# VH-VL binders against Spectrin beta chain, non-erythrocytic 5 (SPTBN5), part 8

Target 1, 109 residues: Spectrin beta chain, non-erythrocytic 5 (SPTBN5), of Homo sapiens (Human) (q9nrc6r3533to3641)
Amino acid sequence: TPTMEGSLEFKQHLLPGGRQPSSSSWDSCRGNLQGSSLSLFLDERMAAEKVASIALLDLTGARCERLRGRHGRKHTFSLRLTSGAEILFAAPSEEQAESWWRALGSTAA
Key: E = the ipSAE of ESMFold2; O = the ipSAE of OpenDDE; V2 = 0.75 times the mean of E and O plus 0.25 times the DockQ between their complexes.

## First folded at step 1 (VH-VL)

Design s8 (framework fv_sutimlimab)
Fold by ESMFold2-Fast, scan of step 1:
Structure s8 (fold): chain C 109 residues (1-109), chain A 119 residues (1-119), chain B 109 residues (1-109)
Amino acid sequence: as target 1 above (109 residues)
Amino acid sequence: EVQLVESGGGLVKPGGSLRLSCAASGFTFSDYAMSWVRQAPGKGLEWVATISYSGDYTYYLDSVKGRFTISRDNSKNTLYLQMNSLRAEDTALYYCARGDYWETYFDYWGQGTLVTVSS
Amino acid sequence: QIVLTQSPATLSLSPGERATMSCTASQSVSSYYLHWYQQKPGKAPKLWIYDASSRATGVPSRFSGSGSGTDYTLTISSLQPEDFATYYCQQYESYPPYTFGQGTKLEIK
């Protein structure tokens, strides 16, 4: 069962149904991966307490690819959901980006 | 020695099609994003399309979207640009360029292949 | 979309002189995502300065890049004959990725 937790930046690239958002910006969050669910929290304390996640993502059938530096951030990866939504993430380091990519790939299978 | 060699350019009529190829050597092709950048005679550089190292993500200049398709064959170390519905404004020298590891700049460029769209 | 404006369009100088050219962005660009290329007539561009101030391999120390936010500068402290070329700036800050400035042509006299 994959588990992973850490600081991330994220950006909504495509909305459910594959439509483009009218505007999109990078926002900071705390990611928490438990099995096939990825929860995004506003900060570290809320993640530890599992309080008021800003998003809960179902990773069943999702695809994760490392993007490296795309979209104005280094250490990036993308997550495409079966809904057609695509979210870009930036990790604090290359090693953390690779760890997220591997963990998310395991979950999506 | 990193080398990128473009081919497939030529003279074509408006509405016609061409497929450009870029043969890469001297590096692990599948580890790098690749791009096409064009330059009209006497003009500046204009980015056209990028493909991720896996081939799963592609990005296009708005004016070529729906007409051009970037693709790659990692087993053959080759990048492609399929150009359909060509317009006079597409006349340019087309460069194959390798993205750096972070995909933010172009660290190696080929010699370019000339595409001329005229009646 | 972020527009890069380079000035001057043409810079006519003699060997031994100092050259200074500017790249101005319509919106703030991180220094990580501003790069410069050198192109000689009939040749492909070469990466010259990356991340605003880092010299690419083989670039002489007389070249320096600087700047932040919307204003970036490329300076050549003492021109050599081989430095006469067109210089382009490029950004990667926002999607769609990659826009170039229109170039500054550095010519003799």
Scores: ipSAE 0.015, ipTM 0.656, lowest interface PAE 6.8, mean pLDDT 85

Design s9 (framework fv_sutimlimab)
Fold by ESMFold2-Fast, scan of step 1:
Structure s9 (fold): chain C 109 residues (1-109), chain A 121 residues (1-121), chain B 109 residues (1-109)
Amino acid sequence: as target 1 above (109 residues)
Amino acid sequence: EVQLVESGGGLVKPGGSLRLSCAASGFTFSDYAMSWVRQAPGKGLEWVATISYSGDYTYYLDSVKGRFTISRDNSKNTLYLQMNSLRAEDTALYYCAREVYFETSGYFDYWGQGTLVTVSS
Amino acid sequence: QIVLTQSPATLSLSPGERATMSCTASQSVSSYYLHWYQQKPGKAPKLWIYDASSRATGVPSRFSGSGSGTDYTLTISSLQPEDFATYYCQQYESYPPYTFGQGTKLEIK
């Protein structure tokens, strides 16, 4: 059974190796957390570029931090992977953001 | 008992540098975001910079971007503000403040006594 | 950036009187992101009211905060000598910068 599921917005903040992307934007997804794996279900944009329908993130050694309205969105949190990649997420509410932060198993509080 | 003790202020000429320190005690320092808030003599409060509890995220007032660097050492329970290219308008009492993230984002529940930075020729 | 304007700039009253001061935001601010600080001359600010209406520890019941949207108020029902201070409002609706009002100085008439 998934530990946590819900609608999110996400934005790539850092690429693997800690490099900054040349551009990034907020996009919608559905997140599904099961154990140490986070699956993002993405939508195809017919008027622009196709976006992958699913992404799977390995959370081993990842850290999650509450940001609470930073980076142009409310109810935000970050997820930094051992690869150096970092993704920002925005939840629909403060309560949901806290639930995601807790479910992702952050050791920082 | 929560305590925040600032140090490192002083008189400096325009273009000079100072490093401020804030020694924290009485709480788990690594669980809290920390901020610097300044107050020019006889004026109001102005937020300067914030650092997240991990140290991974930093935020700055536009007028200090590129000149000031906020950092922390969680193993030493110490917050820092490196101030370069100081200007007369940076003259202020600089407060170290603890940010509460848990109940609601963005208020400062404990403040240090402040350290005075005077930028004058 | 959200600009907070406090009114009046100076409020001259006598002990026993009611004090009312306002904080007006240039854009809507959730009550959860509006806070008040008390500062006495030569001292650091103290958190006084958080989340628009919640009294911080040790704040007397004569203090009340209220408001929503763009308009917030701090009221002292019956002034005591120790209440004469400068009061600042602060917002966190818009991430960096945090902004403060210019302060309302409550002084003895």
Scores: ipSAE 0.048, ipTM 0.707, lowest interface PAE 7.1, mean pLDDT 85

## First folded at step 4 (VH-VL)

Design A10 (from p3 with heavy chain Y108W; framework fv_spartalizumab; at its last look DockQ between E and O 0.08; V2 from the best seeds 0.00; counts 0 for: pae O 6.3 > 2, placed apart)
Fold by ESMFold2-Fast, scan of step 4:
Structure A10 (fold): chain C 109 residues (1-109), chain A 123 residues (1-123), chain B 113 residues (1-113)
Amino acid sequence: as target 1 above (109 residues)
Amino acid sequence: EVQLVQSGAEVKKPGESLRISCKGSGYTFTSYYMHWVRQATGQGLEWMGNINPSGGSTNFDEKFKNRVTITADKSTSTAYMELSSLRSEDTAVYYCARGPEYYILSGWYFDYWGQGTTVTVSS
Amino acid sequence: EIVLTQSPATLSLSPGERATLSCKSSQSVLYSSNNKNYLTWYQQKPGQAPRLLIYWASTRESGVPSRFSGSGSGTDFTFTISSLEAEDAATYYCQQYYSTPYTFGQGTKVEIK
């Protein structure tokens, strides 16, 4: 039952079915991993106040890949959902990116 | 074309259970939350709960959590809402409504709605 | 839970007139970090399901006529129909999605004379 919480940047790379979005940008968020769900909140306050998340990702069957410094950000990793959607993430440090990759990988397997 | 089609009208007695279906078509069913909202005759709209069809996770208004069950069948692109221990106050039109995409939420507003299922609970 | 109060209960106006509807929230639905208001407006005609018109307080849904607009921030919101048409006779509901449970106002009925 993995759990993890932390500051991230995220960017929508692929829409369900593998379609490319018409536009996408890097945005800051607070990630909260609980079991097989990853919740993204705008920041710590949104998470603490139980304000609706900006994303709730089902990790069942998802694939997580370390990207290192790809896509204009350092310490990056990707999360590909069974829907075909793909989200890119950037962690504040290499160690945190490794921790996220491990936690997300164990959940998806 | 995105379409949500609900099951037909129901007439129930107090104490019975209600089960309504909502079939989605024209979009990737597992990518969007599905909500249930009801409206008593002459009254406003009341959110009951939602489901993420991909993983099956659900959320409810506390008023309904001990009586409402929401499920989804990915193979038929159909969501279900069951309401138990029916009372006359449960007489309403019940709607399913499509929520945001779960992978990146655009906000918890409902862009497509089913046609509604009229439910009458009387002795 | 967040309570939304709409006013007036009923508006009776002639075609071509401006309709102004109010929605007041018991607490702020503005999130300061993203400067977004978690408020939506729906139109419901008799015998029909609600139809999304406005989300994020002021963003018009695709296919919705330009005469419909939303404004306001925090706790005070306004929905405007700049020039009423006969087809606009309906009940209009505001909804907040700032926190669960998602709640709706009681509605404002717009009647055309």
Scores: ipSAE 0.101, ipTM 0.710, lowest interface PAE 4.9, mean pLDDT 85
Fold by ESMFold2, look of step 11:
Structure A10 (fold): chain C 109 residues (1-109), chain A 123 residues (1-123), chain B 113 residues (1-113)
Amino acid sequence: as target 1 above (109 residues)
Amino acid sequence: EVQLVQSGAEVKKPGESLRISCKGSGYTFTSYYMHWVRQATGQGLEWMGNINPSGGSTNFDEKFKNRVTITADKSTSTAYMELSSLRSEDTAVYYCARGPEYYILSGWYFDYWGQGTTVTVSS
Amino acid sequence: EIVLTQSPATLSLSPGERATLSCKSSQSVLYSSNNKNYLTWYQQKPGQAPRLLIYWASTRESGVPSRFSGSGSGTDFTFTISSLEAEDAATYYCQQYYSTPYTFGQGTKVEIK
């Protein structure tokens, strides 16, 4: 059973090594947190089949922070991986953003 | 200079297990998924699975899920693929292949390939 | 699972001719959020590993000659060699990376007369 799942928007902020991507925009996904892994799927159908269609993120040693500044979205948090990659997420509500932040923080610790 | 070097050719009997190594060099090993793809003689290509070497998370084609194990050793920049309970149908060239530098939605198209490991399973 | 169907199975042409290869997907591989087609073309010569030519359906990999191109969207894709050279004799595969398993087409063998 997943620790947390739900709809998210995401944006690649930094690549591994902390480098800037050549292009970055907000995209939609379905997130599924299980163990130390966050799976991102294109939609709920793909998530139900447990077929990773976007990303499988390793959370070992990751840092998760709630964001307050504008990045073109409300209810945001960031996830910095040990590789130096950084992904921004936006949840559908403040309550969901807080739930994701708590779940990711406990997993990454 | 990116290079993927695989272990040498193997001849196996049915029921045995196969273990192939793939050493990556010339790039940050933990920043790229490593994939395994096979090709039977005169046949098309078949994706088997992958690993994120940073934390060891894996994904597999369902048809191999119970027979394949994929691991990575960060300290030696080496990925491994094991296939158990071999059958004659597992005779193929096995490739490791690197995807692009990790970026969400970067895709899993394979820009660098190992030289291939020929595996023959015969009774 | 997404099935890719390539045609023709074989294509026998002379140097300088245009080669046109088709790849049809059983499901769309266009992701609407980024408007990209998750489709790749590879070249494989006998005894060699595949070589990446085209990704995102139409983007040439660095160092790939301009005579190679890709087009199409959704379910229908085309790979073109504008002026065939002898060294282009190979089998060409399309691959989708929209969802696992990341399936390949069965290939189109291009022969030079």
Scores: ipSAE 0.067, ipTM 0.708, lowest interface PAE 5.3, mean pLDDT 84
Fold by OpenDDE, look of step 11:
Structure A10 (fold): chain C 109 residues (1-109), chain A 123 residues (1-123), chain B 113 residues (1-113)
Amino acid sequence: as target 1 above (109 residues)
Amino acid sequence: EVQLVQSGAEVKKPGESLRISCKGSGYTFTSYYMHWVRQATGQGLEWMGNINPSGGSTNFDEKFKNRVTITADKSTSTAYMELSSLRSEDTAVYYCARGPEYYILSGWYFDYWGQGTTVTVSS
Amino acid sequence: EIVLTQSPATLSLSPGERATLSCKSSQSVLYSSNNKNYLTWYQQKPGQAPRLLIYWASTRESGVPSRFSGSGSGTDFTFTISSLEAEDAATYYCQQYYSTPYTFGQGTKVEIK
């Protein structure tokens, strides 16, 4: 079971059902991957305390792809959920992006 | 105790700009999104936009995107909403509202509200 | 945008009576991934900011009296006050947070006779 934690930026690309959001921007978060569940927190403190998560993403049936510099950020990857929702992520480095992609890919695949 | 305290009433003329403040206390300011919602007299509620005080990223209703600016000063735990090119239809009570502790990326509800700022736009 | 339509516009009842308010959404606010309805109910009294009462369609906010409840799923939601008290006179709004822009219903005004 893959596990990973680290700082990320995220952006809503598609809403459930594949709908486009009226507006979206890149936001900062702390990601915590545990098995098939990805938890997002607004900051490191909240992540450490495991309180007030902003999202609990079920990766069952999800698809993760590297985007490599698209959407105004470097070190990016996308996560498409079974609902049709798609979230874009940006890691602080290429190495971290690769690690996230591998971890999420192993869970979603 | 969580509190959101807004600046006082404003009287403006068409074409002018408005800037309202909202100071949060009793919680970690940077850990919650701050939203702005307005309500015309005797009318319903209208979401305008929000900000992540930690990074400063914002989201807006397309209706206001070209006229509204939302900022936050984490050193003073204060959020600001600026609305430019004011019109008479901008007359309303403006509220700041805190997002919940947990939400999905697609949206927010509002668990704490400021007392509101009455804004009157008239020639 | 998702349009929320509330009914009735005004509800006038006596203390002790049951109040039933409707909120219908133009699109489903049920998220299939977590099976949650992204719908809230607020209470607003004259001269005051709205007060959160219900979220996730049926979860009561802390400190909210048990006489307030919410139900429904998808596009049809109901807010209930099991036994009205004088202090319940207010306008009640539903709000969806399923997608931006977040939208509110036009409100139902509850009057106590």
Scores: ipSAE 0.020, ipTM 0.700, lowest interface PAE 6.3, mean pLDDT 89
ESMFold2 (binder alone), look of step 11: mean pLDDT 90; pTM 0.923

Design A11 (from p3 with heavy chain G99D P100R I104F; framework fv_spartalizumab)
Fold by ESMFold2-Fast, scan of step 4:
Structure A11 (fold): chain C 109 residues (1-109), chain A 123 residues (1-123), chain B 113 residues (1-113)
Amino acid sequence: as target 1 above (109 residues)
Amino acid sequence: EVQLVQSGAEVKKPGESLRISCKGSGYTFTSYYMHWVRQATGQGLEWMGNINPSGGSTNFDEKFKNRVTITADKSTSTAYMELSSLRSEDTAVYYCARDREYYFLSGYYFDYWGQGTTVTVSS
Amino acid sequence: EIVLTQSPATLSLSPGERATLSCKSSQSVLYSSNNKNYLTWYQQKPGQAPRLLIYWASTRESGVPSRFSGSGSGTDFTFTISSLEAEDAATYYCQQYYSTPYTFGQGTKVEIK
């Protein structure tokens, strides 16, 4: 059961069903990977105290791809869910982006 | 349409165990936490615990921690709640409920509820 | 655990009247970083499962009539039915999802005379 956590930026690229959002922006969050779920929290306190997350993502059948600085951020990767939703993430470093990509890829299998 | 369908009423004796099922349909079962909430006759609502059906992780109210087990079967989209060492005060209607999850606006509030399972514990 | 206290226990009113229900939390359920209150309101009619009416303290669930509204922040919350209908006879519960264990108030019973 994979576990991983860390600071990320995220942006909704596609809504469920593959629809385009009317607008989207990059927001900061803390990502917590446990098993096949990725929880996004607004900050470290929410993550540590298990306060309700801003998003809970089911990774079963999800696809994760390294984007290498696309979409106006460095160290980016994408996560496409079976619902058709797609979320873009930016990690603080290339090493962290690589770690997230590997962890998410093995969880989605 | 989203539906949560629970198993039928149970009559138990003190000391026995209870197992209730909750089958989800009309949505991606693994994308939503499933909660169990009970209500004694004429009383308020009491949260018992939840499960993340994707990974199987669970959380419980300490009051139930030693007696309650929550599991989920992805292949049948069904969550189960087992309660052991039954007492007369466990007489209640038991509900399953899913949390609401909409990416980036997610919060753990209960948008759909099962119809409830009436459980009577008497000697 | 966070304790939610609802008042009054029972409210008896006529159709067309305004119902105002209170829910007080033992600690703040407002998260300062997102400015959101982790508080919901449910309606429960006899023999039925609870129905979600309001989430994030003031956001109305889809399909819920506009006469239902929520307000408040931090520890003090209000649920209002602007003009009571006969079908509004029910017990109303507040619930917090700020931290586990999730907790409910004891409920306010709204009776239509």
Scores: ipSAE 0.017, ipTM 0.616, lowest interface PAE 6.1, mean pLDDT 83

Design A12 (from p3 with heavy chain Y102I I104F L105G; framework fv_spartalizumab; at its last look DockQ between E and O 0.57; V2 from the best seeds 0.00; counts 0 for: pae E 7.6 > 2)
Fold by ESMFold2, look of step 11:
Structure A12 (fold): chain C 109 residues (1-109), chain A 123 residues (1-123), chain B 113 residues (1-113)
Amino acid sequence: as target 1 above (109 residues)
Amino acid sequence: EVQLVQSGAEVKKPGESLRISCKGSGYTFTSYYMHWVRQATGQGLEWMGNINPSGGSTNFDEKFKNRVTITADKSTSTAYMELSSLRSEDTAVYYCARGPEIYFGSGYYFDYWGQGTTVTVSS
Amino acid sequence: EIVLTQSPATLSLSPGERATLSCKSSQSVLYSSNNKNYLTWYQQKPGQAPRLLIYWASTRESGVPSRFSGSGSGTDFTFTISSLEAEDAATYYCQQYYSTPYTFGQGTKVEIK
């Protein structure tokens, strides 16, 4: 059973080492958080069937911050991974963004 | 140059365990999935599972779930696959293969492969 | 589990001839939301590891000669070598990465006469 699951938009803001990606845009996904592992899938059906996940992220030591209307989306938060990578997320509502932030938020060192 | 170098051939008896290493070089080890695929003699390829090396999160083919352990040591850029309770049908060449960059989420096609580790399981 | 069936099992041709290999999937590997086919082709020579040639059904990997191509969608896929060279003697595998487990076809062996 996932700790948290839901629809998100995401954007690769920084690559590992803090490098900027060559192409960067928002895209849709379905997030599934289990423990400190966050799986991203293309949609709800692919998540349910575990089909072709976009990413399998390890959140150990990650930092999660709420963002306010930055980067062209509402209800946003960021994940800064220990690799130096940073992924931005946008939830469908403020309540869902808050739920994600709380579920992810105990990643401070 | 990206390289994946595997440990040497193994000869095993049924019931024993197998442990194969795969050392990655020429790239950021923790930024790419590592996969394990095997091939019995004269047969096709069979995906076994993978790992995200940055924190050790894994996926497995259900056929191997109770027998396979996949781990990674990021300080040595080395992934490991262990297969327990070996049987004759586990005789195969075992490959490690690099998947796409984790943070771009491209899918699970394999752009670089190790040289393979031949494992023979016989009574 | 998605089953990939390749045909023919063996293809024996002369240099310069066109090789055409089929891969049929038991389920569609096309994801309609992004319009991508989650299918890959590999080449494997005896005693060697597989080599990635084509991904997303039709995208050539860097450094792969233009004589290699892939096409098809959904359940029916084709791999073509437009003008066969001696170095192309190998077994070719398709693989789907649409759903776990990520299965491979049984292979098509291409021989040079």
Scores: ipSAE 0.013, ipTM 0.659, lowest interface PAE 7.6, mean pLDDT 84
Fold by ESMFold2-Fast, scan of step 4:
Structure A12 (fold): chain C 109 residues (1-109), chain A 123 residues (1-123), chain B 113 residues (1-113)
Amino acid sequence: as target 1 above (109 residues)
Amino acid sequence: EVQLVQSGAEVKKPGESLRISCKGSGYTFTSYYMHWVRQATGQGLEWMGNINPSGGSTNFDEKFKNRVTITADKSTSTAYMELSSLRSEDTAVYYCARGPEIYFGSGYYFDYWGQGTTVTVSS
Amino acid sequence: EIVLTQSPATLSLSPGERATLSCKSSQSVLYSSNNKNYLTWYQQKPGQAPRLLIYWASTRESGVPSRFSGSGSGTDFTFTISSLEAEDAATYYCQQYYSTPYTFGQGTKVEIK
């Protein structure tokens, strides 16, 4: 099981059940990929101290696609959960986006 | 209306295993953590562990890690807690409690609680 | 493991009096980046499950009477009942959800004289 951690921006695109959120904005977070779960934390200190996450995403059966700069951000990818939720992510660089896509793909498959 | 309903009282002998159920209704079962907390007669509250019902991932207090198993059945909106190798010290009321939303929820405080299951372990 | 210490063990007061309960943490439960204290207060009456009263140290749960309040930050927290009513006789527990394992204080029993 891959372990990956890093700074990301995220935006909720679809809620569980495939519903549109009432509001959606890009926000900063720290992603932590461990086992079949992706945890999003407010910042690196929160992640390091293992305090409550902003979100815990179950990656079982999830799909990850490279978006390559769509949706108002560069270096973007999407994560679609079996619940119907979809989150958009932006990495700090193309290399980091590629690494996230690869790690998430190997975990979800 | 959110409701958590637990299985009935249990009487066990030392060395046996305990299995308690907690059925959630009135909310999306897979969207919230389910926690297990116990309380010995006249004593304080003790967190045992939790489960993410969507993926099945669990966390435990280390003192229970080798004896506790927590599972969830999405089709029946029911969480289960099994405690093995029972001792008289395991005599307590066991509660399930709902944690915050898993998907972009905040905090891990327990907003709804089951009614409790009384467990007596005696020879 | 974060240890929560509550005091006093028992508080015996008359209706209309102010109850002040303390909860002290062995380490800070304030997360500086979001400025939130990961501390909660519950009420438990005999034979009943605990009831959530206060979360984030000072936010009152919906439906909870305004006489109940919480304050404090970091390691030192206070729970206050501004004017005791007979129905407030219960044991009150603080809990931290800053890190696992989640822990509770030993409780303060509030008795009505």
Scores: ipSAE 0.097, ipTM 0.711, lowest interface PAE 3.6, mean pLDDT 85
Fold by OpenDDE, look of step 11:
Order: C-alpha cells, then sequence, then structure tokens
Structure A12 (fold): chain C 109 residues (1-109), chain A 123 residues (1-123), chain B 113 residues (1-113)
C-alpha cells in the first residue's frame, strides 16, 4: 500500500451527497497517506504528532483526477469520495501533484 | 428525526464473543462516523473505536485493538461491534454514537446516541 | 493518553443557583494554528445515554438552552449552568478529541435540592 506525506492546499468542492458548500476557499494542510486512509493536518508539527487532524478520509472506492490548471491553482487534483464529497487539492509542484495523483489513484482503485 | 437503535441486552460467559448492532435512521448513514463507547455500572465513559460506514475504515483505542471488530452494512444502515475473549470487566452498557458529518471528517465527538445495550459477563 | 479530571465529584445546589464545573486536562487540547479547543461537554441522566451540550469548548449544540455554557482554553475548562432547573440534575462529562484515545472525564454529579 502506498504512503506519502507532504504539504498541500485543499478546498471543499462538494459536500456529502453532492451538495454545494455555502463558501469555499483554499487552505493549507499537511497530507499523510497511509494505505486507504488520507489524514489532513493543519501543519507539519501536528501531522508528526498525529493530533488534532482536520480530516480522516477513507479512499475506498474514491476517484482521483488531475485538474491541471483549474480552480485557481496550477498543480491541482480532485478527490471524490463514495459519499459524494469532493475535495480539491493543490501541490507545490507539478511533480508532487503527479506523485499524489498516482498514490491516491492506486489506493482508490 | 435522527435515531440510533441498538440490539437487546446480552448475557455472556468469559471467553465468549459479543456482537451488538446499531441501526441508524433519519439521516444519510454513510455520511457520518459511527462510534462505540461503553460505560461500566456507575462508572465513566470509555471510547472504544469508530468506523466510516462509506468505506469501512476503522479507528480503535489500543486497549481494544486486538479484541474489537467494527463493521457497517450500508444496505441496512447498521453498524456492528464485536468484542471477543470477553472478561468480567467487559460488563457494561455499550453505546453507539454518531459523529459529525463526514466532510473532512475529524468527527471524534458524538451528537446522537443509541439507547445502549446492557452486557453482562459472568461465570 | 490525555487524562481529564473533573471537579467537584458532586455538586448539590438549589433551583436558580449557578453551577460551575471544572475540567482539567493533563495536556493542552488547544491547537494554536486554528485556536480551537478540542473539548466537549455531555449531560447524562440516570438510565439514559449522554447528550451533547457543548463542543469546541464553548459552542452550544443546537437546541441546548442558553443557561448552559462552556469556557476555558488549553488545560483548564469550565462548564456553567447560569440558573439551575430541576431537570438539570444529571452527571456531566467533559471529553477531549485532540488525540487518541478520545477520553472522558470521570464526571461531576449535579444534584438539585
Amino acid sequence: as target 1 above (109 residues)
Amino acid sequence: EVQLVQSGAEVKKPGESLRISCKGSGYTFTSYYMHWVRQATGQGLEWMGNINPSGGSTNFDEKFKNRVTITADKSTSTAYMELSSLRSEDTAVYYCARGPEIYFGSGYYFDYWGQGTTVTVSS
Amino acid sequence: EIVLTQSPATLSLSPGERATLSCKSSQSVLYSSNNKNYLTWYQQKPGQAPRLLIYWASTRESGVPSRFSGSGSGTDFTFTISSLEAEDAATYYCQQYYSTPYTFGQGTKVEIK
């Protein structure tokens, strides 16, 4: 199972059930992928200590797509969960975005 | 109206296994974490673990990690908690409890609770 | 694990009086980056399941009467009932969700004279 950790920006796109959020903006986080679980933390320290996570995403049955330049960020990809929730992510570089997309894609598949 | 309805009381012997069910209704079952919390008679509350019903991922208190299994059936909106190798100290009321909505889903507090299932373990 | 210690063990008061309950954590449950305290308060009456009253240390759950409030930050938290009613007789628990395992305090029993 793949593992990956790194800095990301994230933005809510759809709520569970495919609902539109009332507001949405890009925020920073630290992502930690372990198997079929993606944990998001507000910073590296919290990620290292595994405390106060802002998200625990189950990737089972999820879909990950590259967005390449959409939604106001250059190195983006989306994660659609089985719940219908969709989260957009932006990586610091194209190489990192590709790495995340591959890692998440392999996990979700 | 959100409701969590649990299975009935259980009487077990040491060494046996226990399986409790919790049926959710009045909400989208796969959009909320389901937690299990127990309470020994006259004692406090003890978190055991949780599950994301959408994909089946689980989290556990290390204390129960090797004895507890948590599962969920999306088709029936029912969560299950199985506790093996029962001991007298497992005698307690067991609750299922819904966490916050799974959006980004940290969800480790509980907004709705089942009515509880009384479990007695004795020789 | 984070240990939550509540005080007093029992609180006996008359209707209309102010109740103040304490919850102290062995470690801070405040995350400085979002300035949020990962702490909740529950009410539990005999023979019933707990009821969520407060989360994020000070936010009231929907439908919770305004007489219930929570305050504090870091390691020291306070739950207050501004004017006790007979129906408030119960055991109140604090709970942290800052880190696993997500632990509860031992509870404070509020009795109404």
Scores: ipSAE 0.023, ipTM 0.687, lowest interface PAE 7.5, mean pLDDT 90
ESMFold2 (binder alone), look of step 11: mean pLDDT 91; pTM 0.932

